# Designs tried in a protein design chat: VHH binders against L-malyl-CoA/beta-methylmalyl-CoA lyase (citE1). Part 19

Target 1, 346 residues: L-malyl-CoA/beta-methylmalyl-CoA lyase (citE1), of Haloarcula marismortui (q5v463)
Amino acid sequence: MTRLCRTFQTAPAAIPNDNSAKFLVSGLTSKGFQAPDWLVPDIEDGTAPSMKDEAVDNIIEHIPDHADDFAGDILPRVEWAYDDANARERGIEQVTRLAEAVGEELDGFVFPKVGRLDDVRDAAGVIADAERDAGLPEGTLEMAIILETAPGRSDLREICQYATDSRLSGLVFGPVDYTAELGGRTLDGERPRWDGLLEALSNETSAADIVAIGGPFDQLFHERAGVTYYNAEGYADQVAYEATIGIDGSWSLHPKQTEQANRIHMPTVEEMERDLHKIESFNEAKREGTGAVVVDGQMVDEATYKNFANTVKTVRAIDETHPAQTEAYYDDDLLARARDVELIFG
Short names: E, the ipSAE of ESMFold2; O, the ipSAE of ESMFold2 at other seeds; V2, 0.75 times the mean of E and O plus 0.25 times the DockQ between their complexes.

## First folded at step 6 (VHH; framework vhh_7pa5_2)

Design g6 (from c1 with M112F V114Y; at its last look DockQ between E and O 0.90; V2 from the best seeds 0.59)
Fold by ESMFold2 at other seeds, look of step 6:
Parts: C-alpha cells; sequence; structure tokens
Structure g6 (fold): chain B 346 residues (1-346), chain A 125 residues (1-125)
C-alpha cells in the first residue's frame, strides 16, 4: 500500500520577519483540511541564504512543542545539489544536526537537486549515518527527493528501482529548476507543462510502489481592477490533472492549497458508494464459491476487486491519520461500511 | 462559513468622521492580515489600508494617509477603520477583506480570498 501523501506542503523555516518561524509554526499547528499529509519545513529555497542557520534553529526549537499533535509526517527539505559540493556539505550538517536534536519527532528528509543514482545513494548514506549517530533504529528516517535535474531525469528508472528496498519513499517534481537546467524558456508567460516527465514519474514510481508528487503551482492570484484575488480554480485544475494521470500527491505552497488538494485527492461519495457495493456483492458471491460475478453490468473478479479495494484502503489510510476529515467528508453510514467491510483481496 | 460583516457607514458632512467595524467569524481572525478596500460610484475597487495579523504593522494608500487609521481587536474578532477629515471623494462602499500571503522563492506574494458585503459611506454637503 502506497504511503499516504495527498499533500506536500513546504513552509519556510525562517523568513525576514519579527517572527522568523511564522510559516513553520502555522504549518505545525494546521487544523482540519488545511493539515497536510507531509509538512516540509524548508531550509532550502524557502529560506534566504543568510538565514539557513536560523531555519535549523527554528525547526529544533518548534518541532518538539507541536509534533505530537501533528497528525501528518514532517520531512524538512535540506540543502543539496549534485553539482555543488558546498551545498552538499551544508546539507550534511543540517541532516546531522536535525537528526541528533529532533530525529525522534521527524519522519525523514527531502533532498533537492539530486543527480544520478550515485548522488541519490550518497544522500541516503547521509541519513543513514545521522540516524546511526543519533541512536535511531535503522529506517526511522525516510527520504524523498526532488526530480529537477537533467541527470536525475536521465536516471529516473534506476533511482526508482533503488527505492524498492531503500529508505527512498517519494519523488517530487521541481519544474522551475528543471526548466532552468534544460535551458527552457517561458514564452508569452506560459510555463512548460512537462507532461512526458509527469507520465514517466507516475509510471516509474508506481512500479516501485513509492509516492509521486507533482510540482508547485505558483500562479497564485488573479488581478482585477487593481486588486488581487486567489486563483483557486487554477490550482484545482492542476491537482485534478495530476490525480487523473496517477500522481499520488500535490505540492502546496499554502494551507489553502493544501485544503483543495486534500479534498480533490479523496475518493468522492459516489466512488465510495459504487466501490463498496461491488465489494460487498463480491464478498457474498465469493462465500458461495464463485470467482467472478456480474454487478450492475460489470464483471467483478479478483483482479477487478482489487481496484475497488484500493478506494477503501485510501479512505482507511486517511481515516487512520485524520479521522476528523473523513467524518466531515462522508456520512456516518458510508464511513462505517468503509471501516468494516472485509477486503478478501487487496 | 467565513463571514465578514461591515458596519458603521452612513452620511456625513465634509470634514466629519466615521468609524467602520468589521465583525469576523468562521476562521481564526488573529492569524490573518486584514484590509479595507473601497469602491466609489462608477469606479473599480481601490485598496485603502492593511493591518498585520498581530496589529503591529499598518499601511495606507496615499489618498488616505494621515486621515484614516486601521486597527483590530483580536479578542473581539473585529477590524476597524477610523476615518477623519472626510472628503467627498471618500464616498464609496467600504469592504473588509481577508489577506492571503505566501513566501515562495524569496518573494512575498499577497492577495485576498474573502470579502464582506460592504458598508456605504457618503460624504456630501
Amino acid sequence: as target 1 above (346 residues)
Amino acid sequence: QVQLVESGGGMVQPGGSLRLSCAASGFTFSSYEMSWVRRAPGKGPEWVSTISSSGGSTSYADSVKGRFTISRDNAKNTLYLQMNSLKPEDTALYYCARGFEVYYRGTLRYGFDYWGQGTQVTVSS
């Protein structure tokens, strides 16, 4: 079963503000549908170069106060770049400090700008060393990477194969840095879509049973008559597209985006009613000794059943982590059926 | 669910004063920057003033600076606009608006995601 990640919310770990931890604490204290599945305290691009040490200090200071009440996972994004040894050195220090100080509260790390497979292995080794030095059980700290370099894209298949038996649990698309490295251009203000990369990402991560996460949506606002309005429909369209091509989660820059993506990545009431009915009907027929049953004009066999079971497994995963969300989204009877139905296959 | 309800508008002579209020509900008021925006007859919206979530920082459009004062009471979930030395060109429908900000790649981006119904201010002889 693929790890739950409808939302990958980055939050700057330090900003130039009287309260430099403002966005970090906002993420850690998020409620309801604004609570991301993965919160990513951002030391890297979200934090100014002069404030990287303060970002680490903020994470160490604030994580212990909030982590026990935060239902999702917490994975800081550290500095890294396959082609910049100084960035890698700073990232190693950041992982080491964070694992020692708050490793029991963290779920892993996100590494940006990875190169070929050997660079990914090196990043995993940094986590392994820090984990061991902090006295944490092997595998406690997971790894996600951002696929945003030409060498990384070139080794996508090999990297996903490596993930099959390693701490690498997720790949995230970074379109801005990817476009820049390839020498791509933004003509007439239009961003490249990179549909081929997203398709490959969905395919290779599915083969490795790890999560795929789409890139950020930074066209945040419309402007009308001199004032600026949130672009809700633009983000919703991108998240819906990602869901239709099998991307597991969406990058969020703000709790409002997180709420939209969390809801879009949930099975609808109609999907749940449909799939539960087919599972329940099949379970009855299976107890009577048949392996294939026609329900509402559709053949349901063991292979087809597993598709319907995935819907229930997804809801159960959300329910286990965020019961307030499922209880608000589904009526009591439907949710009880999802919780209780026997999944014979899947 | 989110509600912003403006009040305190009315008719006033030039040079007079009014205090607008905006009652907020359905969200954690103290977590949001809040603004006043106005729309004069036959014109598009005009930003008037913004106040930080804590109330520690304020900003004003040049057309109102020195005459208007934005404030908030986070314990009462209420935003205020004190308008002094009113002029006929201040005649407008005044809205409170909820701020929405993102710090991304070194840039602070800002806009609004909810508006009230507005309260009419009319300044005439």
Scores: ipSAE 0.496, ipTM 0.711, lowest interface PAE 1.8, mean pLDDT 90
Fold by ESMFold2, look of step 6:
Structure g6 (fold): chain B 346 residues (1-346), chain A 125 residues (1-125)
Amino acid sequence: as target 1 above (346 residues)
Amino acid sequence: QVQLVESGGGMVQPGGSLRLSCAASGFTFSSYEMSWVRRAPGKGPEWVSTISSSGGSTSYADSVKGRFTISRDNAKNTLYLQMNSLKPEDTALYYCARGFEVYYRGTLRYGFDYWGQGTQVTVSS
């Protein structure tokens, strides 16, 4: 099963405020359905150019205080760009410093604006060097990348093939920089969804058994009569679309978005009941010597069984990391069945 | 479950004063900016005032500046609006609203995600 990431929540690691770490600490202390699977302390676009050093300082100061209580994973986004050597040098320094100071508390790093496969290999090498310099076991720190450049899109297949046997565990779509690099436009204030890219992303990451994560939703508010309202339905629509095409997780800019995406990416009660019923029926038929059954008008064989097993594996992964969420979302009987059922085929 | 309960509304003469309260529960009150929003009969909502999570920063709509004072007591999970020199145009249903901030691509954006049921303020002779 792939690494759990229903939500990829970026949090600026420094902002111009008397409490410059306020969003970082808010993310680290999040509870319930507002707790992301991946918290991304953001040194890159989430932090002003003049505050990058303060952002690193904030991560070093605050991660040790909160990491033990944070149930998800913590992967800072560092500076990087395939075509900007200065950005890469700053990113190398950020990875090196963070791995040395707090590497035991971190789960990995996120690299933006990657280029072709060789650039991805270079980024992975930066992590490997930082692990050795910090005295961390090889493979302690994983890597995710932001797919937001034309060269990166061009090498998507090769990058995912590389991920099969490497620290690369996730690809994240960055529509703003991608649109800009391709010379795209935002007509009538709406950005392209890039459905072709999203389909390819879902396909190639699935082939490599790594996570695919959709891009941010920045139509954050409605406005009516001078008052701004959170655009809950717009974000929910994007997350639901991403889920239907096999994108594993969604980018969140705020704990409210994280709560919505966490819930939408959970199997529904109906989906759980349906898939558990099919698994249980197949297991009984297997004990009785039949290799396939028809359940609810659908043939269930070993291949289709694995699809139903994925539902249970997903719930088990959420349950291991966030048992309070699964216990709140599913009734006790249904959750017990999900925990207990034998998965003959994975 | 997030709950915001307003109180302190009533009828008052022009030039009078009222103090509104909003009791908050179901969330960490001290982590959120809070606002007052009002709706006059037949009109859409109008932002009145906002206070930072610590209480150190406040802002006001031009129509109430100098007359209204927003405050909070984080130990009591309570938001307040002191309204002085009330005018007939202040007649409205006043809501306590929970705000949140999003920092995205260099811009800090604000909006509201929870509202109370409101408390009626009527300024009439």
Scores: ipSAE 0.482, ipTM 0.722, lowest interface PAE 1.9, mean pLDDT 90
ESMFold2 (binder alone), look of step 6: mean pLDDT 84; pTM 0.821

## First folded at step 7 (VHH; framework vhh_7pa5_2)

Design h1 (from g2 with Y104W; at its last look DockQ between E and O 0.69; V2 from the best seeds 0.59)
Fold by ESMFold2 at other seeds, look of step 7:
Structure h1 (fold): chain B 346 residues (1-346), chain A 125 residues (1-125)
Amino acid sequence: as target 1 above (346 residues)
Amino acid sequence: QVQLVESGGGMVQPGGSLRLSCAASGFTFSSYEMSWVRRAPGKGPEWVSTISSSGGSTSYADSVKGRFTISRDNAKNTLYLQMNSLKPEDTALYYCARGFTVYWRGTLRYGMDVWGQGTQVTVSS
């Protein structure tokens, strides 16, 4: 069963302000639909080079204060690069220090700029060593990687095959570094969306039963006549597209984006009503001993039933982690049906 | 559910005054920079004024400086715009807006993320 990740929210772990942990704490204390499924305290690109040590300090200081009340998963993004040994050395130190100090409160780590499979194995080894040194059971800390290099894309299938029985649980697309490494161009202010990569990512992660997460949407604002305003529609369009092609979650740069992505990745009330009705009708017909069932003009067999069941499983996963969200989004009767219906075929 | 509700618009003669209010709810008002933006008939949005979260710093578009005063009451979650010496060119739909900030790729980016439906100001003889 693929773990829940509608939202992958990076939060700078340090910024150049009086309150350098401002965005980290905002993520840790998020409420309602602004609470991400994965919070990613960001030591890497989200934190200035001069503040990496302070970022680690902030994570160690603030995670214990909030982890018990934070419903989602917490996976810091550390430094790493397949082609930069110094970045890898800093990442090893960051993983080691974080696992030792707060490893019981963390769910894993995110590694950027990974290369081919061997580099991914090396990153996983860093986590394994840190677990052992911190006295944590093997497999306690998961791993996600950012697919943003030519070698990483080239080994996508092999990396996903490795994930099937390892700590690697998620792949995240990084379009900025990917475009730069391929020598891609940003013409007329638009970076390629890389639809072919996203489709392959969805395919290969589905085959491995792990999470696929789309890349950041950093066209945050429109500007006109000196007025800047949030580009809500642009983000919503990207998230909807990602959901359509089977990407499990979306990258968020701020709680506002998290709220949009959380909602878009939830089954709608109409979808829930439709799919619950079909499941309930099928269950009744199956108990009566009939074979194939037609519900509302659609033939329902085991394969079709599983599609409806996926809707319910998604809602149940969200409900287990964030009951306040499901209770706010669905009426009591609909939610009770989702919680209670028997899924004869899973 | 974050909301901004403007009020205080209306018709006024040239040279007159109006005070706009914006009631904020659903967020910690005192933590956010707030702005007024207006949209005249047939034109795009025009920034009017911005006030810091504490109220200690204000800025104004050249076209309104000296005539308009932005203020806020953080205890009442309310933003204000006092408009004096009004001109026909001030005729517009006036919006209250909240700031939205992101630190990404080494920079802090600010823009407006929540808007009211606006309050109409019409300056006509």
Scores: ipSAE 0.513, ipTM 0.717, lowest interface PAE 1.6, mean pLDDT 90
Fold by ESMFold2, look of step 7:
Structure h1 (fold): chain B 346 residues (1-346), chain A 125 residues (1-125)
Amino acid sequence: as target 1 above (346 residues)
Amino acid sequence: QVQLVESGGGMVQPGGSLRLSCAASGFTFSSYEMSWVRRAPGKGPEWVSTISSSGGSTSYADSVKGRFTISRDNAKNTLYLQMNSLKPEDTALYYCARGFTVYWRGTLRYGMDVWGQGTQVTVSS
């Protein structure tokens, strides 16, 4: 069963504003379809260099007030870079402070700019040390990394193999830094989509049963005659593409994007009806001793059944975390069938 | 459902005043910056005014500065535009718009995502 992460919402932990925690608190208090599966208080690129200490202070101040009411997971993004020892030292300090102060309210950390496997192991060690020092049980805090360096991409398979029995639970694509490191060019204002990386990411994370998360969409607005318009369709197109190729979740820069991505990553009513029908028909045929069943002109056997089961498992995971969302999205009968159907292979 | 409904438009003589209202529903009004945008016949949209989510900061297009006042009542989920000293060039369909801000890579960006159907203001003799 894939861990639930339709949305990876970064929220600057400090901004230059009278209320520097504005976006952090907005994320922590989000409601309905604006509630991300993963909220990422962002100390790294989301926070100006002069405000990193304030960002940590804001997380420590605001997480305890809101964590019990937040249904998703909370994983701050700390500073890190495989090729910058000073960035790593700042990240170590940030993990240590946060684990000590609010480690029981957090679900883990996100490490940017990781290098080869050994760098990923070092980051995991930072979390392990912080857990021990804070008196938290081993494994309490998970890890996600951002795949955005050439060495990281080079070790993608090895990193995912490491994840199968470690705290590493998710890989996130970072296209801006990746493009820059490879010497890619942003011609006509658009970065490459990096389809080869995304396909490899989907493949290797699936093999390791961890989540894959696409990169941010920062073409946020159109401008005409001094009026700026939100680019809703551009984001929706990227999220739909990611869902189609098996990326589990999408990066969101704002609750508006989170709402779009949450909805797009939900199985549609049509998909649910189709896959439930296949499962229900197979279950009946299995009870009658038939190992393979033709449903709607297509063979359904144990191997193909598991694909249909993934739809139900996804809905169940969303339903467990956000029952108000599933109850609003699916009618009562369809949701009851998804909740109740026996998954004899899955 | 997110809705913005403008009212208060009408016909007025030059030098007159009108007060526009925008009733907001289906979202947490106090969390969003709000704007007025207008569209004169045969022209593209023109930004008029923006007010911060708290109401503490306002901004205006040069063409209306000193004559128009934007305000909001967060308890009533309502945005207002007081328009004084109206001129024929103010004739337009006036829209209430919801916006939001994103902080990304060191910049705050603002844009509008929801619009009302507009209320007509006609200034003529």
Scores: ipSAE 0.613, ipTM 0.809, lowest interface PAE 1.4, mean pLDDT 90
ESMFold2 (binder alone), look of step 7: mean pLDDT 82; pTM 0.807

Design h2 (from g2 with L108Y; at its last look DockQ between E and O 0.85; V2 from the best seeds 0.68)
Fold by ESMFold2 at other seeds, look of step 8:
Structure h2 (fold): chain B 346 residues (1-346), chain A 125 residues (1-125)
Amino acid sequence: as target 1 above (346 residues)
Amino acid sequence: QVQLVESGGGMVQPGGSLRLSCAASGFTFSSYEMSWVRRAPGKGPEWVSTISSSGGSTSYADSVKGRFTISRDNAKNTLYLQMNSLKPEDTALYYCARGFTVYYRGTYRYGMDVWGQGTQVTVSS
């Protein structure tokens, strides 16, 4: 795929605290497996209405101090809503100001509550205008959207088709607003997983070669006798399910969730050993010129080989962005093989 | 590897004092809120006290207010609990815990994600 996004970590850009930028700076200075692939400074739902201007100011103030040391991508979530012209006006101002002040350090923007394709085109136009005003090369700033409205879901295929030759590079599921718009119910404090939507999202984004990102996990805690514990197992289960159905990344509300999702979305050591062995054996058999390419008693064709190659390509993408993570996660010899192996197909 | 190690427990008479320590390693201690939690014999866990990452804000369960003082030394990666005027009902295994804090949809949500093994405090004649 065009971009790496195992993790989509929102960080409120302003909070009611003496240090209103606390979570923004924490994200920008994240290290190791707590470093997200996409950091999302959040002006929208993560920031109180009275603090939106402060949120923009915090992003402008803090991004230049940290962007050179942050390995991932930085995409603020701005205000937007297909059915609220005032929200769109505020979002336009936010994109314009941020592109002018820190557009050289940003990788794009996230637009919430998009409607049908025309609304998505309008949002992309806002970025294009801001690029020109800021003197940035055309296409510098990418776009991700949050699929969380009935009209947006209705146009999912059309939106993904539009993405194939536009700045739209990712779709993110927003289950809270989606459930509310459909009039859905939360049972036992748990929101529907929306498996049908997630399957469609995986399918349509794969067809367009853009990233699909699952929604936040907000069953954050277990309670026992007045003591509250982080629900690590619940988040891990959601991330594993997302990976199983081909969702590329997971939404994180906290560095611990980012660490969990980053690790779960990495190929395991066992998968790497298996797939490298298959690739290496295939490459050796091809050089020897056998009439059949059989590895471990099974014939390997181009399609099967591409699955093995995808594992290596994923590891290489992570390694290029976060070499400290791959060096900590894989043995030196295994990682060297992943870096060096020739990919005949893929 | 993240690790929290409590110490300073022991046997004391009612009215006595103890100071608990918790040594933290494997994470940036100064970035996290920290808590003390206790478990009395035959009972579930009970929150005792929490201190902000900077040390500037503290909170206490009603049962310990005015008697216990939480503090931290970020240069030494250490959390403390000074316990004065101890009572038999303070008898418990005391744990330090690392905070898990988010600001989400307009509110702070709090919990704990890492625990120590605990240090026993026994208040008995």
Scores: ipSAE 0.663, ipTM 0.841, lowest interface PAE 1.2, mean pLDDT 91
Fold by ESMFold2, look of step 7:
Structure h2 (fold): chain B 346 residues (1-346), chain A 125 residues (1-125)
Amino acid sequence: as target 1 above (346 residues)
Amino acid sequence: QVQLVESGGGMVQPGGSLRLSCAASGFTFSSYEMSWVRRAPGKGPEWVSTISSSGGSTSYADSVKGRFTISRDNAKNTLYLQMNSLKPEDTALYYCARGFTVYYRGTYRYGMDVWGQGTQVTVSS
């Protein structure tokens, strides 16, 4: 099963505010459906250039206070760029400082603006060196990358193949920088959707059994009749589209978006009832000595059974990490069946 | 359940005063910016005032500046609008609204996502 990541929530690690860690702490203390699967304390684009050191300081200060109570994964986004040695030097320092100070509380790092496979290997090497210097076991800290450069897109297959034997566990699409690097234009504030890239991303990450995550939705608000209000429908439409084409998770810029994406990426009650029924019927027939059965007019064999099992495994993964979410979303009886049913084939 | 309930409206003569209240429940009130929006008879909504989550920053529409004061009590989960020197043009249904701010690529952006049912204010001779 693909690693759980319905939501990739970036939270600026420092902002111009009396409490510069405001959004970082809000993410770390999130509750219910506003709790992301991946929290990304953002040193990179989410933090002003003059505040990068403060962002690192904030992560070091606040992670230990909250990480034990945070159910999801925590992966800071550091500075990096395949074509900017100064950005890479700053990223190396950020990874080194964070791994030393709070590496036991972190799950990994996110690297933006990666280039070809060799650049991805270099980024992985930075994590490996930081693990060793911090006294952490090899492989403790995972890696995700932002696919947002022409060289990165060109090596997508090779990068995903590398992931099968490495710490690389997720690829995230960055449409703003990608469009700019290809010489594309933002027409009246509207960026291309890049359907070809999204299809390839879904395909190659699936082949490598790693996470694919869509790009941010930054049309956050719209104005009607002189009042500005949240564009809930626009975000929901993008998340639903991403789910339709097999993208595993969605980028969130705020807990409100996280709540929407978490819900949209869950199996529906109808889907779970359907798939549980087929599993339960098969299990009953197997106890009676039948190797394959017909359920609701469909032959259920081992291969077909695994499709139904994936629904249950997804719900179990969410339930293990965020039981408050599954308990709020599913009726007690339905959830108990999902927890208890025997999965004869995985 | 997120809920905003306005109160304190009524009929008042020009030059008079009213204080509106908005009781908030079902969310962490102190984490959100709050606004007042009004809708006059036959008109679309008009933004009136916004207050930051801490209460330290306020803003007002030009039409009410100097006459209205927004405030909040985070311990009581309550938003207020003190309306002085009321004019017939202030006659409207007044809504309490929850909003939030996102900091993204160097800018703060604000919008509203939850609304109350409103309280009627009528200013007439």
Scores: ipSAE 0.604, ipTM 0.790, lowest interface PAE 1.4, mean pLDDT 90
ESMFold2 (binder alone), look of step 7: mean pLDDT 85; pTM 0.825
ESMFold2 at other seeds, look of step 7: ipSAE 0.625; ipTM 0.807
ESMFold2, look of step 8: ipSAE 0.595; ipTM 0.774
ESMFold2 (binder alone), look of step 8: mean pLDDT 84; pTM 0.817

Design h3 (from g2 with R109T; at its last look DockQ between E and O 0.79; V2 from the best seeds 0.61)
Fold by ESMFold2 at other seeds, look of step 7:
Structure h3 (fold): chain B 346 residues (1-346), chain A 125 residues (1-125)
Amino acid sequence: as target 1 above (346 residues)
Amino acid sequence: QVQLVESGGGMVQPGGSLRLSCAASGFTFSSYEMSWVRRAPGKGPEWVSTISSSGGSTSYADSVKGRFTISRDNAKNTLYLQMNSLKPEDTALYYCARGFTVYYRGTLTYGMDVWGQGTQVTVSS
């Protein structure tokens, strides 16, 4: 039931360039496997301090031109910090302006640097006020937060429990600010991976049926003998690790990363073949009055069936949002089976 | 299929000239920055030159400034390297490469993600 978010792609909403909206528009017009599930127009750390107003202007200008054709969700990251009232005031203004001007085209907002539960409730209140003032139905705009402060980590469980009946739909790890706030060190230029946090994040968000998203991978390029190469393998390794421990999605800084993460977070052809076969065999046995069946040496009962059904549900969610991706990734026969099979236990 | 195919290499005397070409296919060429990189025998790669997607901005390694000129023809999906006043030190396998920029925490960085197989340039007397 968790919302689809294989990829959380931040895109600077303004950069110091004649085309200041370059990366925002690139994200909004992305195609195929470069299309993120969540596009995050970034007013906060992705945009220079002197360009925050231009970033908001760019979002207002460009979202209406592209939102109908963008298949994923659009959630700008606004300014916020639990310990900085001026940042919160600027964030409130940004949410208010964006909800008023383009709230019908947005899916929500991302709040960075949140503190304890009360701060998260305050951020949710900002969205609620902006919805009301813009004349939007209650609950139109969702919320995601970036877990990157010591107080936020301290209240992780409470925050996730709050999410079960609120607009909070996702938690994103922010390792740069988290490391700095804890007084952590980089060793040989490498930040701690914070495996304990990532495990807790996966656990608590799963309990709340909301999205967990890993932090950015900022070793974007490696250098060898003066030549700079895209670090595709490093990013793929991080995304694979995140998928292994049950993190739902990965932070992307560029469409190249989005393409890798989208693919890695999809069920493989082999997984889909396997799980479809088991579902189909169970369904046939059910029609013939048999309650359980052994397929390829594994008993398929209601409990194990639900695991196989999750594979199909994941593919269906991707297919509904990004049919071009599923049509490219799976052959026509396999995809048709995934679309059509009856899921008698979900 | 994204492909970069270099041509125009060969043997030339010191002081001579060569023009390298790189034919691009399988992607929107005009949307990408392009580079030349070379690898001399027994050496690691050395960046030579980069050109912006529009062709409006170019940059060069100090070792080739004033002698080499990078250019592109977006209508023909082709990248070029004009190499003049060639020296024995320019002997290398020359690759074209596709790249892109990322803006992150206030910094634009450039890196390369697709490479050709290279074309050999030999400068020998």
Scores: ipSAE 0.570, ipTM 0.785, lowest interface PAE 1.6, mean pLDDT 90
Fold by ESMFold2, look of step 7:
Structure h3 (fold): chain B 346 residues (1-346), chain A 125 residues (1-125)
Amino acid sequence: as target 1 above (346 residues)
Amino acid sequence: QVQLVESGGGMVQPGGSLRLSCAASGFTFSSYEMSWVRRAPGKGPEWVSTISSSGGSTSYADSVKGRFTISRDNAKNTLYLQMNSLKPEDTALYYCARGFTVYYRGTLTYGMDVWGQGTQVTVSS
């Protein structure tokens, strides 16, 4: 029921390099656990101001070569800002060009720095116009927004309510721009985690049945004596926290982060074994006509059963999109049970 | 099963030359930037050189610039370090390292995630 979005990987669509599309192509050709559920070719903050046109050109050039083999969704991040008409004008042009040239291969767009609900509606209108002009069926291109402004935060509930009848399918947290707009301080180099915002985001997106995605983790490396090491533990800790509070996916700046987040957002083998056992025991009791099952000292009712069923549904969603991942992660017997078990309540 | 295996170390007189090799396996070698790092006796690690995934861009620590040459053969999944005009100060355990670059907020940053076991280079008379 919930759309698959363990990972939201931004990939600069152009960088200062002889191969300016390096990161875009790396994302499009990703394999195994480094394949994101959502690839976000990044025209906005991931691409230098002097290279925005090249970024659009790179997306148009490379998407057709790779999209058929890419299992996840592709949603470019365009320029936008609720308080900057020039940024909005550039974003409109970017959406228009991309929908016309490669709209059949794209799944939607990501809009940064949105304001109140009216600004979100305006962004959705840009997609709708571009969709029509490109001859795409209504609703083909979805929208995700980045919640990173004070006005956007103020309208969070209203924006999520709007999502129930619109192309808006996900909200993403942007902590750097949010902190800056509120006049927040990064004392001793530490940015606020904004736990209250993340909890509200989880709540309001769940109420609207859309996805919530956490913000980037930018403490990428440790340095000691001139040698730089990847900070795997720091990212893993953030992703685990996000999963704990019901955030559906995590922002990734690189395939190494994507691999970590994809794995952390999968049910563990222990969780699968436990929840399958409870489902199987309940189903057996129902077939025998007992009407109730106590497992490990807990009565299994319909609400509790649905929690176990959600584990199986999550694995099935991953398995449908990325069968190589589920086949590598779970034993053959366990995966077969997950695929075959009857879900009496959903 | 990412593996980096260094070879080509040994003992050499000052002014001599050695060529180190690093055999890579378990990943797409041509997609990654590669580095050499060394540890001299009683000292911490020191970055020596880095080469881009295509081989078109190289960089060196000041202490080795002009004397060492990093190269790669992507068809053979092998990284090389040609060391000329060796000095006693070059005596160290030399490691091959896999790295990658992240572009974030207008800057490219580089870091390493996998190391080899190292190959010993000793420069003495």
Scores: ipSAE 0.532, ipTM 0.742, lowest interface PAE 1.6, mean pLDDT 90
ESMFold2 (binder alone), look of step 7: mean pLDDT 83; pTM 0.812

